VH-VL binders against Cap-specific mRNA (nucleoside-2'-O-)-methyltransferase 1. Designs and how they scored, part 4

Target 1, 225 residues: Cap-specific mRNA (nucleoside-2'-O-)-methyltransferase 1, of Dictyostelium discoideum (Social amoeba) (q54wr1r214to438)
Amino acid sequence: IFINRAAVKMANIDKLADLLTPIIPVPGKPRDFIYFGDVCAGPGGFTEYVYWKKTRGGKIKGEEGLDLDDVVKGFGFTIKGQCDWNVEKFSKQIPIHNFVKEYGLDDTGNILKSENIRDFSSKVFYNTNGFGLQLFLADGGINTDGKESLQELMLQQLILCQILTMFETIGRGGNFVCKIFDTFTPFTIGLLYLVYQHFQSFSIVKPFTSRPLNSERYIICKNFL

## First folded at step 5 (VH-VL; framework fv_temelimab)

Design a37 (from t4 with light chain Y91W)
Fold by ESMFold2-Fast, scan of step 5:
Structure a37 (fold): chain C 225 residues (1-225), chain A 123 residues (1-123), chain B 106 residues (1-106)
Amino acid sequence: as target 1 above (225 residues)
Amino acid sequence: QVQLVQSGAEVKKPGSSVKVSCKASGGTFSDYAMHWVRQAPGQGLEWIGAIIPDFGTAAYNQKFKGRATITADKSTSTAYMELSSLRSEDTAVYYCAREGYSYLDSYYGMDVWGQGTLVTVSS
Amino acid sequence: QIQLTQSPSSLSASVGDRVTITCSASSSISYMYWYQQKPGKAPKAWIYAASSLQSGVPSRFSGSGSGTDYTLTISSLQPEDFATYYCQQSWSTPLTFGGGTKVEIK
């Protein structure tokens, strides 16, 4: 099954919100196909869940089912290095060979750099023929354990850049999932209000797999307007 | 291959101050929090504090608050720890160590450590 | 402040032995980290997030635990494993370390 807590969190969120069924089909693809993005997402738990769910736990094979390119295609963007993608630890039953790893213009994966956001966005645009993403996942975080004095500013910058990257890449009818924390500042509230205005529905949930004392929550936004 | 290179050993008198440096060599220190940890001879590890260079924000162990000052210079990829009002019990090896903070549910802890700087406080 | 208590403070073992080190936290936490330190050297990151091995750590090492009780196990002790092992929490400030467990040769 899943190698980390992020994959289990995504499964829980998807059960609540039905995020992997697109409202607007991708032209030239089967109805249930999605393009998705997964930012700040090393080592890849959300990506593992999406591929697992779309391939029915790996039961969709080339000779028995559809090609992977007719089922799902993901674009990942995370910092290059130790917390980078670890796809060899994914369940061996899950085909992921068409997953695209991006690291931005400077090859660092640093989402705080506007040039890296632009580079990622242009590659998504090119690879989706301008259609954009039907699912955008932002599971970026910092270790807030023992770092309360640093937490607020780090979280504000991270959330801002994840939301900006989402706006640059999401397609109409797309769904958005973003990790947030219960440290609501006027800045964060303003960002959430902006996001709220661009989606048909907006929810805040705490997955059962989040630790009890952690303020970790997810916003779930359906159907980009 | 990233390494943290610290300044050399210091001998100080009680009541003086010491400033230890930690330079990131072969890696990008701005993407990490930089921690300072000390170890007295024959004793365990004790956390002093940490800084996030990108924000200039530092956090301290209450035991050292008011005596320790942690700073960073991004242009030289160098973090500093200054400890004032030195006492004989401050004799220790002082380590810097990095920890990932950006874009990650941090699982990796303090993954790279400097070689240590021996600070001896004697009259 | 979260206190971490390691048991035992020291142990003597032979090559090939199974070694178990425990770390108990004064309050419930989610993450435990382990570091290996050899005499005259800086600590090396060894285990993160209670059970995950750092890059380059031999598979004979394992970590387990949740809540207040965590364990580091060496399934078959090798000569290069003789060292002091420290647990560390990042759940709450200040970050704290256990007192260390010195693994010595018999």
Scores: ipSAE 0.000, ipTM 0.446, lowest interface PAE 13.2, mean pLDDT 79

Design a38 (from t4 with light chain S30R)
Fold by ESMFold2-Fast, scan of step 5:
Structure a38 (fold): chain C 225 residues (1-225), chain A 123 residues (1-123), chain B 106 residues (1-106)
Amino acid sequence: as target 1 above (225 residues)
Amino acid sequence: QVQLVQSGAEVKKPGSSVKVSCKASGGTFSDYAMHWVRQAPGQGLEWIGAIIPDFGTAAYNQKFKGRATITADKSTSTAYMELSSLRSEDTAVYYCAREGYSYLDSYYGMDVWGQGTLVTVSS
Amino acid sequence: QIQLTQSPSSLSASVGDRVTITCSASSSIRYMYWYQQKPGKAPKAWIYAASSLQSGVPSRFSGSGSGTDYTLTISSLQPEDFATYYCQQSYSTPLTFGGGTKVEIK
């Protein structure tokens, strides 16, 4: 079904944590509706999974009186260019026409710029009428091609910026998924402890679909306090 | 055309601290990481650490962790390296050097270096 | 930490000679960098990403290599080329430099 390994990875995370069922319903929407955000996640595997599951693989598209805006709505933020969203490769049966792609104030999609975080956060706030996101997904990584010497600094800043963007957009009862690497520094530990304090549950997992040599892990946080 | 201008030579006693500055001019300060590298008399180059001024995040060589503190002030386009608990072995020329991290900059490494600051530690 | 072993530590050569400097990393890396340093001066960026010349570097210089083994070559040594050359890796922290190769006039 999925061509993208990231979609399979998200399916495994969701199977473990049941992330797509909202604890607090969105006012004016059906019980199962969610707003979600997906940052640094081009070409879009996590987004593809969420739309696939919420639309039952596209099965609900033809139901009388059902609008996609009553099922799910996502907001994406990723670097513009080759690593950008590749929605053309999504299963053609999955309706995603209400998915909103954002690229920040400078139109680059660079989450490391505070102005771009503020722009994205403002647009999420207005588009959700201040309610915020019920699921925040952060699958960001660093392109090491030509940036190897800065990898540690850039990874720390990337994690900080993803967490900051989450805090500015997540709603009460929201769930958070964030990629981390197994390079714990006092800075990273402090950030994770701050996140830990704001959710009812916190866990660190390695999806079994991840490559054996990868140091990647995911934090899974449920029910924003 | 970019220049990095460092503070002047320092003479310090063992156990004291030194703070060296590096001011960038003629370019965009926030788009670059600033590295600190030292060279003892007649010896090779040794990396101390680096900071990305735009983020305030710093990374250190484990050998200097706990003694070195690297900071940056974007308003003055100046990076700083402070080294504490000085000993005679810390006598060296200390250099700052910039490295691009912009998505449009690739592969260049530490392309611009400061003139160096001689720090002498003696009793 | 990745150790860089540079060879030779010094060499004597005449104007017009071909000079080759080698740098071996203790682990496979992606991209070696080279710097030229003259006495009393700061290092000057010379070669980046193993084989690309920095702006203003004469075409008689070349870099090559991948994995663990890298070289800097001067095809026809000129008087202004007498200096110490350092290799450097940025693949893993801490960033490390080779011990340097001093190129002296014969």
Scores: ipSAE 0.005, ipTM 0.525, lowest interface PAE 10.5, mean pLDDT 81

Design a39 (from t4 with light chain L95W)
Fold by ESMFold2-Fast, scan of step 5:
Order: structure tokens, then C-alpha cells, then sequence
Structure a39 (fold): chain C 225 residues (1-225), chain A 123 residues (1-123), chain B 106 residues (1-106)
């Protein structure tokens, strides 16, 4: 069904944690509706999975009387270029026409810039009528091939920026998924403890589909306080 | 197009501190990590540390940890390196150099360097 | 830390000669970086990611290598090429440089 490994990973994570059912309903929307964010996750595997699951593989398409805006709405934030969104490669059965792609104030998609985080956060705030997101997904990685020392520094900054963006956009009762590696520096430990303090549930998991990359882990946080 | 301009030469006594500045002209200062590298007379290059200005996060070579402090001021597009408890062996030319830290720009290494600042430690 | 060993430490060559400088890392890395430095001047970025030339670097320069062994080659040495060349790795903390290779007139 999915040719994208990221979509398969998200399906595995969701099966373990039941992330797509909101504990607090969105005002003015049906009970099962969610707003979600997907940052640094081009070409869009996590987004493809969420839309597929929420639309039941496209069942709401056509004349069924269900508007996509009453089912799910996503906000994406990723760098332009090689790692940009490939929505045209998504399953043709999945309706995604209400998905919003954001690239920040300077139109680059660079989440490491504070002005771009503020721009994205502002747009999420206005588009959700201030309610915020029920699901925040962060699958960011850095291509540091050949740069191990830079990799540690840049991954710390990427994780920080993803978490800051989450704090700026997540709603009460929202769920958070973030990619980490099993390298725990004092900085990363402090940051994870801050996240731990703001959620009712905190888990670290290795998806079965991440077998080739042994250091890859995901933090699963449920019910933002 | 983009240029890094460093502060002028310093002469310091042993036990004192020195603070060297590096101002970025042209381009976008906050898109880059700023590195500090030194070179003693007639010797090779030695990495001191780096900072990502957007968040003030700095990393250090263990040899300089506790003596070196790297900071940045985004409003003036200026990075600083302060070295304390100076010894005669700290006499060197100190360079700043930029490196892209995003996954778009991290491939190119330290592509732009400052002109260098000579720090002489003598009594 | 990863130690970089450059060979030779110095060499004397004539204009038109083919010059080869090697850099060996104490452990495997993915990429090597090269810098050219002239007396009294700051280093200039010369080659990035083992084999890619920085903007403005003449085509007579080339880089190659993988794993632990990397090479900078000048196919036909010119007067402006007399300088010290440094290799550098950013694969592992701390960032380290080779000892430099001084290319001087015969």
C-alpha cells in the first residue's frame, strides 16, 4: 500500500500508541477530527499515513457527503528542494487537497531559523482558531554524511527546534512523536526531561521497520498538559 | 560576497583574558555555525570550538573547555571568542570561519574565513 | 580523536610538475576537506567533500579518496600554487587538521 518507509513506520507507531483519536474534541468539528502538524518530514510519509487512516483510504471521496475539512487537516513544514514534499507521489486514492505546506517567513523551510518557527506557529494558530494541534509529528534528520561532529551539534539543534515548534503549536490533549537517536548528551537529556514534564505519558520506542538503522528511536508523548 | 571581519591584534600578559570579535558582512549570519581556529607561529591549524548563533549553542574542543567562551550577537551579526588564563603558548593567529548548519548547506565545510587576529601573550 | 597524517610534510617542485599530497585518517571517515594557505594569509577553502572544487579553484586541482586515504593532486603546478595545503575532517569531534604540506619552489 505504501512505497514510503516513513508511512510504514508511522503506521507501526500508531498501532502501538493510538495517536489519531483526540482525547479533547476540536470545537466546531466532529468528534474524530484532528488538526496535525508534520515538520521536517519531507517527502511526506507521515502525512500520507495520517490522511490515509483518517479518510479510510479515500472513502470520503466523491458524493458520500463528508467534507475533508470535517475529517482531518494537516500543516507541513519542511525545507524546499531535494527533501521537499512529494504529494504527487502519494496514493491517488488519498484526498489531501486541504493539506497546508508552509516554508516560513523566508520561504526556505529552514526550521533552524526562529523567524520561520514564529511564522509557521502564527499560521497554525490562525488556521485552528487558536485551538492548536491534536498531533505533532517530527521525523527530522540531517544529512551529515562524513560529518560526525557536526551531526551531533546539528541534531541537537534540530531536536530543539522541532520541540520548540511543537510547544508553540500543540493543543491541550495533543500527542507528540519525535525522532531521536540513542545518543543522550546532557543537552538532549535536559530537553527530553522538559518534554516529559508536559505530557501525561512518555515512551521511547524503536519501530520494527527501523531495523536497518539500529540507533533510530521515537519519543511518543500522549496528552499534552 | 560575504565577508568575515575580525578585531585587531592584541598583546596580553600571562593570566589575563582576550576577547576576539568576528563580524559577518553580507549574507545571512544566523544561517551559519561560526567556528574558531587558531594557528601558533610556524605551526598548523587547531580547532577551538563553534557556535550556532540562532540558539547560542556552543561546542568546544576539550583542550579549551573551561578557558574558551564562544558567544554571538545576532543583532550586530558578530561572533566572539574569549580565552582566559592566557599562557605564552596561546600566542597565535585566531581565525573565525563559517559553516552551513542546515541539511541544505552543511556539505560545503568552512567556506569563508576571517582575516585572522594575532594574539601575543608576553610579560 | 581522529588524527590526520599528511605526506609529505614539504616538497620542492617546478612549474609544470604534477604534485600529489596524501592525507591518512586514523579511522574511516566519509569526506575530507582541503584548504590552501599562503604566508601571512588566512586559509582558503579549496576542496570540499573529498572531490568537489570550491568556486574559483582552477581545474588543474582535483581531490579523491574514501575511507582512510585521501589525495589532493595538482596536474600542472603554476606559480600561484606555491602554498601550504591542509586536510581537515569534521566526521568526529574534535575537528582536526593534518600537519600541512608545504609546496615550495625547487
Amino acid sequence: as target 1 above (225 residues)
Amino acid sequence: QVQLVQSGAEVKKPGSSVKVSCKASGGTFSDYAMHWVRQAPGQGLEWIGAIIPDFGTAAYNQKFKGRATITADKSTSTAYMELSSLRSEDTAVYYCAREGYSYLDSYYGMDVWGQGTLVTVSS
Amino acid sequence: QIQLTQSPSSLSASVGDRVTITCSASSSISYMYWYQQKPGKAPKAWIYAASSLQSGVPSRFSGSGSGTDYTLTISSLQPEDFATYYCQQSYSTPWTFGGGTKVEIK
Scores: ipSAE 0.005, ipTM 0.489, lowest interface PAE 12.1, mean pLDDT 80

Design a40 (from t4 with light chain L95Y)
Fold by ESMFold2-Fast, scan of step 5:
Structure a40 (fold): chain C 225 residues (1-225), chain A 123 residues (1-123), chain B 106 residues (1-106)
Amino acid sequence: as target 1 above (225 residues)
Amino acid sequence: QVQLVQSGAEVKKPGSSVKVSCKASGGTFSDYAMHWVRQAPGQGLEWIGAIIPDFGTAAYNQKFKGRATITADKSTSTAYMELSSLRSEDTAVYYCAREGYSYLDSYYGMDVWGQGTLVTVSS
Amino acid sequence: QIQLTQSPSSLSASVGDRVTITCSASSSISYMYWYQQKPGKAPKAWIYAASSLQSGVPSRFSGSGSGTDYTLTISSLQPEDFATYYCQQSYSTPYTFGGGTKVEIK
């Protein structure tokens, strides 16, 4: 059904937090429509889940029912190349032809570059007529094989850049989901407190599908102030 | 196309300190960790530590912790390794090498190396 | 720390020979990296992620292995292949190198 474990994790998170129907509807769109962003999440598990849920498993048809642009529209940002988006491998019943893949100013998809964040943010602003995103998803990780002492530093920067991209693109009333790990530095705690200050609710969860020894956690933030 | 250019050879007395530089030419340190590796005459390679300039902090091999200090200046694209309390066994060629920390780039390992800096410790 | 043991420490072979260099890790790792170093020169990245050749590396070179045992093979040795080859791991801190294998062409 789903392309990878990320879609299953997102389904579990959404079941707990009801993230796909934010408080503020998009002007000019049906009540259930959302704009959403998905960063650092190639090959696209979170994106696959959102489109699947919003299209009711593909039962909503563009040509025979609602235009997909009246149901959902996503913006993706991930490293170009290996682990890039593989939307053609998504469940064939899920329509996703309006999904926008962005790779930033230098066309690399590297979210650690501020110029790429600004480029992505500008395109989101333009494509949402300034309204912004109702859901921002960040499932970023890094290849840290053998880099224990560098892993925390690399993860701190990744988390920072995902949060900055969220702040630049999220709309009022939007929801935010971000992967974090158990190792907390003063820097990471400061970032989480900043995020906490900007949302009506803040939770830390471990998805049921994660292994018991896995350090993966997600912050779930509802209703951007 | 990117090249790492290191400072010239140094001759130091036991007990002194040495500071070696490594400058990125034709590129930047953005997206890269900068590693320091040494090689004593006729011997193998030994990892000293690394810094990620974008984060402003460093990691060290325990053997060198307390004696080695690795720093970087992003504005000049230059990384530094300072080694204190020098002994004759610190005589070696010191190399800098870059390693990407993005998904794809980290897979490539230390892909570009400096030419090396010979540090001789003698009285 | 993960100890890397290379064998042999040195070898002599004729042009056209198949050369095999091994690297054993003291514990299981995901990837191994190989570097070529010629006398008086800095190491050159040669093989990454156990089996992938760096740009410009001749196709006669190959890498293989998983877990604790990794191998670098030269299918048909050439004069320009005279060098010392080092394996390296980044799976666990500190980063460690093997002792090197000196390849001498006769």
Scores: ipSAE 0.000, ipTM 0.479, lowest interface PAE 12.9, mean pLDDT 81

Design a5 (from t4 with heavy chain A50G A59N)
Fold by ESMFold2-Fast, scan of step 5:
Structure a5 (fold): chain C 225 residues (1-225), chain A 123 residues (1-123), chain B 106 residues (1-106)
Amino acid sequence: as target 1 above (225 residues)
Amino acid sequence: QVQLVQSGAEVKKPGSSVKVSCKASGGTFSDYAMHWVRQAPGQGLEWIGGIIPDFGTANYNQKFKGRATITADKSTSTAYMELSSLRSEDTAVYYCAREGYSYLDSYYGMDVWGQGTLVTVSS
Amino acid sequence: QIQLTQSPSSLSASVGDRVTITCSASSSISYMYWYQQKPGKAPKAWIYAASSLQSGVPSRFSGSGSGTDYTLTISSLQPEDFATYYCQQSYSTPLTFGGGTKVEIK
């Protein structure tokens, strides 16, 4: 059982798209190992789901002869502060001690700063020996409460920076999940077309667990070219 | 940790303008909208408008549109609210307050407020 | 514009009493925010997202509600709770506040 709706939402998406089964294995790792990234995702619901699924609900603890570093490794990028990573609140069954939290060059976690994206990307490539990520998760958005007049501009910047971070860190055969809203501008459509051109499959889904009032959708992109 | 420090009290004549400042101390405006809210003596809180300094975009309450101008200087972490064509009814304490606009911080509301600036409009 | 109607406008209660303040929105919203203001001071963020307490807020405070009706409750009133409490919505611009509830201790 997960601590928040984001983990349940990710479970729904994974059920539809089979995102945790890598097409290209990581050299030097077991076939089912993945490196993954999770941006704008504090307090960590998507990360909780991935660790839960890959560790088989916590059954893989190392006592069974498997090191967590041979199962899964995640890299997080989120704003430092009160909505930061809350890994202590994750299900206590899930081993997550190898999860890496990054906050960028200025230590703020602000993905809107290109220097922070570059710093995060450099650390991902260093820690993956240049292989990159097999799963990139982007669950960033804005509060729909009181932001309607600025929503378009705020969402454009966020989506752009999440996509840029994905392009800088994703490896060949990687899968991409990104939150979008029903506020399509020519700019956003252009970004989505660019993404579309770089993956074998592209789909847009509304998760089962989204609130009725939410206009949120997710693009699901499989097999980075 | 972070504090919002506002400029000092002002006494103005009807028809003049006033410009109030709000500086972030111990932090920055990154990832925050800066709002301006006023409170007339013995009255409740009234939203004037807000700006997202990262984007330079401001929104206004229609009641103040045309008279209020909200700006921000990211290099000095200072937000400004200028109110023109002052009337005696504009006598109030003016507050700045920050609100997160990102997914991660947006649900906290206006979590940090300035100390307030008393603006008195009298002839 | 979304109007917030706060009730009561004022109340007097004894230390140890349970106090309930309500806020009704003219149309359905997702979250409500509450601020505490003491005489001569700036408002302090008190409750966010309808039910979550801001850091440092005593556990005797709670928030609840959804849609159009929201409530702030003080389970056992203390002398330091003397203040005016304001509800606020950020669901739609312009951002609006309730008229405030002044809590006076007898």
Scores: ipSAE 0.000, ipTM 0.450, lowest interface PAE 13.5, mean pLDDT 80

Design a6 (from t4 with heavy chain T57I)
Fold by ESMFold2-Fast, scan of step 5:
Structure a6 (fold): chain C 225 residues (1-225), chain A 123 residues (1-123), chain B 106 residues (1-106)
Amino acid sequence: as target 1 above (225 residues)
Amino acid sequence: QVQLVQSGAEVKKPGSSVKVSCKASGGTFSDYAMHWVRQAPGQGLEWIGAIIPDFGIAAYNQKFKGRATITADKSTSTAYMELSSLRSEDTAVYYCAREGYSYLDSYYGMDVWGQGTLVTVSS
Amino acid sequence: QIQLTQSPSSLSASVGDRVTITCSASSSISYMYWYQQKPGKAPKAWIYAASSLQSGVPSRFSGSGSGTDYTLTISSLQPEDFATYYCQQSYSTPLTFGGGTKVEIK
């Protein structure tokens, strides 16, 4: 069904936490409409799942007479090039024509640059009329092949930048999902505690499709305060 | 052209501390981790630690943890390494070196090095 | 801690000679980095990711290897190549360097 293991992973996370039903409806939109963001997300597995789920595999477009702009709208931010979006390879029944791909001010998609975070955040602000996102997804990892000595520093910076981008774009009542690893430095613990303080609920989970020995986990944060 | 310029030679007494600076000119300071490496006279290279200036995140070789403090000032594009409780065995040339920490630069290693700062510890 | 062992610790060579320096890691790594250091000067980045030459490095230099064993080769030694060469791993913390190989005239 899905071309990407990340889509299956997101389905498992959503089943556990019911992330696609907004607590606060978007003014001027149908009750179940969401704006969502997906950062570090190429080739688009999380985005594929969200569009599939919200459109019921494309059936909403035909059966209920709703156009896509009344169902879901996503904003993506990922490295341009080899890890870029593969939307043409999504299941053909999944409509995604209103999905917005962003690459930041310098057109690289590098979230580690403050200028790119600000550019993405500004575009989200204007495109949501200041309402912000009801779902923020961060599935970022780093290529540490050959450079594991900097892995902790690079992962700390990546997690920080994803969290900063979330704080700049998330709306009240929004849900947040972020990939983390079992390094648990004082810096990482401090970041997680800051996040914990801003949401009604906070959980750390290992998805069913994660490798058994992988240190990969996700924080699932519900209802931004 | 990107250059790293270090502070001048220091002569210190045992038990004192030394603070060496490394100023980046040209290029972007924020896109790189800054490493500190030392070399005792006639000996090889030894890693002390590194900092990512954007967030003040530092990592240390356990041998120097508690004695070395690595900091950065983005407004002046300058990294610092302070070493306390100096002993004669700390006599060495101290180098700063940059390394790309982004996905785009991760393969290049420590590609630009400072000229070195000689620190002599004697009574 | 990953220990890097360079062989030989020193060698004497003449202009035009083929020189090979080896670096062995105590555990498997993905990449090796090489630096050239001349007397009284800072190390200069020379080879990255095991086999890629830094900009400005002459084509007579090459790097190879994988796992635990890596080599730096100079196909035809020139006067400006007399220096000490260090291997370095960034695979695991702390970053470690080999003991160096001094390439001397003779």
Scores: ipSAE 0.012, ipTM 0.540, lowest interface PAE 8.8, mean pLDDT 81

Design a7 (from t4 with heavy chain T57V)
Fold by ESMFold2-Fast, scan of step 5:
Parts: sequence; C-alpha cells; structure tokens
Structure a7 (fold): chain C 225 residues (1-225), chain A 123 residues (1-123), chain B 106 residues (1-106)
Amino acid sequence: as target 1 above (225 residues)
Amino acid sequence: QVQLVQSGAEVKKPGSSVKVSCKASGGTFSDYAMHWVRQAPGQGLEWIGAIIPDFGVAAYNQKFKGRATITADKSTSTAYMELSSLRSEDTAVYYCAREGYSYLDSYYGMDVWGQGTLVTVSS
Amino acid sequence: QIQLTQSPSSLSASVGDRVTITCSASSSISYMYWYQQKPGKAPKAWIYAASSLQSGVPSRFSGSGSGTDYTLTISSLQPEDFATYYCQQSYSTPLTFGGGTKVEIK
C-alpha cells in the first residue's frame, strides 16, 4: 500500500499513458531499465510508485536478491527539511537503496535558483553517463498560507523551473509529467507550447483520483524529440 | 577528518553469533551507505552487504542472507553487522566502509574504511 | 552476479618498470574502482570512476577502460608500490571484487 496520495495519482497517470517503458534503451542496462527524476516531490509519492512498479511490488528483493541497479534508478530534488523525503514510510517491501536525494548547490533544494538547477542537472548527466532521464516527474505545489496574493506568480515560476530542469536532464525518447493549474497566463501558455513542440505526444489530463472541483491537471508528454 | 572505528577482536565458538560495530567519528552519518566487507586469511575481499540509514534499507549478498543482519543507529552514528551460526570458514577480518549515495559522494566509491575487526571461529 | 577477473594474479618487476594490471568484467559496466592494500592494513581507495585518482595517489598511477575491460597502470614502479591491488564494481549488486594482483619489487 501507498502511504502518499501522490503515489495513487501517479499510478492512475501511468495507467493512462504507459510511461515506464522506454522507447530508447539505456546503453549498458537491460531493455526495461529507466533513469528517472522526481522534482519538487517530497515526501516521495511518485518515487514510491515508480520503484514499486519497476520492482514488481518488491519481488526482486524477495526472489532474486537486491539487484536494483539493473531495474531502476531515481534522482530526487526537493526542499530540504520542510517537505523532505519520507522514505522510511514507504512500503517495507520496496527496495529503494539506490535512490539519490539532491538538494542543489546551496543545499536548500530550492528549484527556483538557477544554480541549483545546474547542479542537479550536472549530477544527473554524470550519473547517467550523459544519456539523461527516461522519465521526468514534476508534482510541485506551494503553501500559500498567508501569501495568497503571490500564488499565481509563485506557481508560474515553479512551473517554469520544473520545465527548465526537465529540458536540462531529459534524454531523447524520455517521458514528462508535470502538474499544472487551470489559471493560464500568456507566459504559461507559451511554456506549454514550447513543451508541445519538443515531444511526439502531448496531453492534458485530470486523473480520476483528483476531485472533480480541484484545479489541478497534468500535462503528459511522451517521446522527447 | 571523518574516520571509522570498529570494535575489538573476537574469538567465538562454532554455532554462536558475533556483532561488530563501526562508529563514524566527526562529520555526519547522513548521506552515506555503510558497507561490510570481509577478508579471510590470505584471501581476497568479499562483500557482505550494506545499509543506508537515511532510507532504512539494507541489501545483502545472497551468500550471507539469513545469517547476516546489518543495522544502524543514527543517534550514535554507529553501524552494526551481526553474523549468526558461525563456522570456522567465517574466520576473517571484517571491515566497514562508507560510500556516499548522492552523485558526488557515490562517485568516489568506498572512500573511508575502518581498521578491521578480526573474528576467529574455533573450537 | 558480475565476475571480475584480474590478470596477472601476481607479478614481480624492477623499480622504474611500467606495470599494467587488467580487470575484466563478465558483463558491461560503466565504472571500475581500484583499491591498494598493504599487508596487515585495510584497503585504501586508489582510483575511482575508472580513471580518477584519489587524493594523495601519486601521478605515476593511472586508470582506463570502459565496458568490460579496465586497466590500472604504474608508469614507473617505486618501492612503496609493493601491495595487492583490487578492482571492484558497484554497477550491480552484489558488489564484487577482483581476485587481486600482488605487485612485488625485485
């Protein structure tokens, strides 16, 4: 069982789009292996789902021993200490020991800083031998308690920085999932059009686990050109 | 400077168990995996397993599965390896070694090693 | 399980000689790690990520290789280089070591 509602949401998105099977195999790895990124993602729901699915619910741990580096490897980027990774609350049966937590150059996890994006991107490319990610997940949100007037601006900046980090790390043939909201500005529309131009397939979906009146939607982009 | 300090030598009877400790001095325990590697007299190096305290996950070489238990206590920055059902073939020097699991640290491999703990299994 | 085969298992060479140690993996990997071990001591990290020298390692040492074949070279052997050298992979669990190459100086 998934502890985070985000993991359930990701399961529904994957079911709709079949995102965990790479079009282009990773050199030196088995065909179904993926590198993936999960940004703004504390406490780790999307990461939990990906590891669970790729390890067949932990059967690799139970049957074959832990050979995780031939199955999946994730790179996470989230704010340190506040909505940080809560990996200990993941299912005990899911092996996750090769998951890498990154916090950027200044060790804050703040994706709004370009130096942190460059640091994360550099580490991803070196760790993937320059090949990049086959799946990029961005489920970022902000706490606007007491800051309601800044909500739209903050969300625009967050979406921009998530997309920029994706462009810096995604490999050819990679898939992209990003949370968006239904408040559109010319800036956001321009970003979505740029994303549209770089993928073979582009969809906007509202997962059925999202409540009918929630404003959240996801862009689902397949096969980076 | 970070160093790993292991517990002292042990002499054990066949069928008993041994628990070796490895304390990280200075620095933090976070962001590191702690590996256990043994070396029988005149032989090469053999990986037993590792634990990542931050994730609460341990991995084992199948050869030792069921006999080895690797744990960690973050409050004391100490990792442990317990080996049960000891046989004479388990006589070896047991080493702990740290490895960063973030990109920069994992790139360096097992960069800091403990001094080793000799475990002798004899009647 | 990835098997690492080192050759030679031992060698004896003169001061000033070029020494080459090879390590072959049973499956393709990205990185190889090398450790130096002197008698009675713990292994010391020596070369990481196939070709990068650990801090304090003399420049006469170098590492190279990719895929299944990796090499440690000493360009001009010195007396303090007497040791056993082990290759190691972290690409797949279980982590494995080569059998070691014992370097003796004549």
Scores: ipSAE 0.000, ipTM 0.416, lowest interface PAE 16.9, mean pLDDT 79

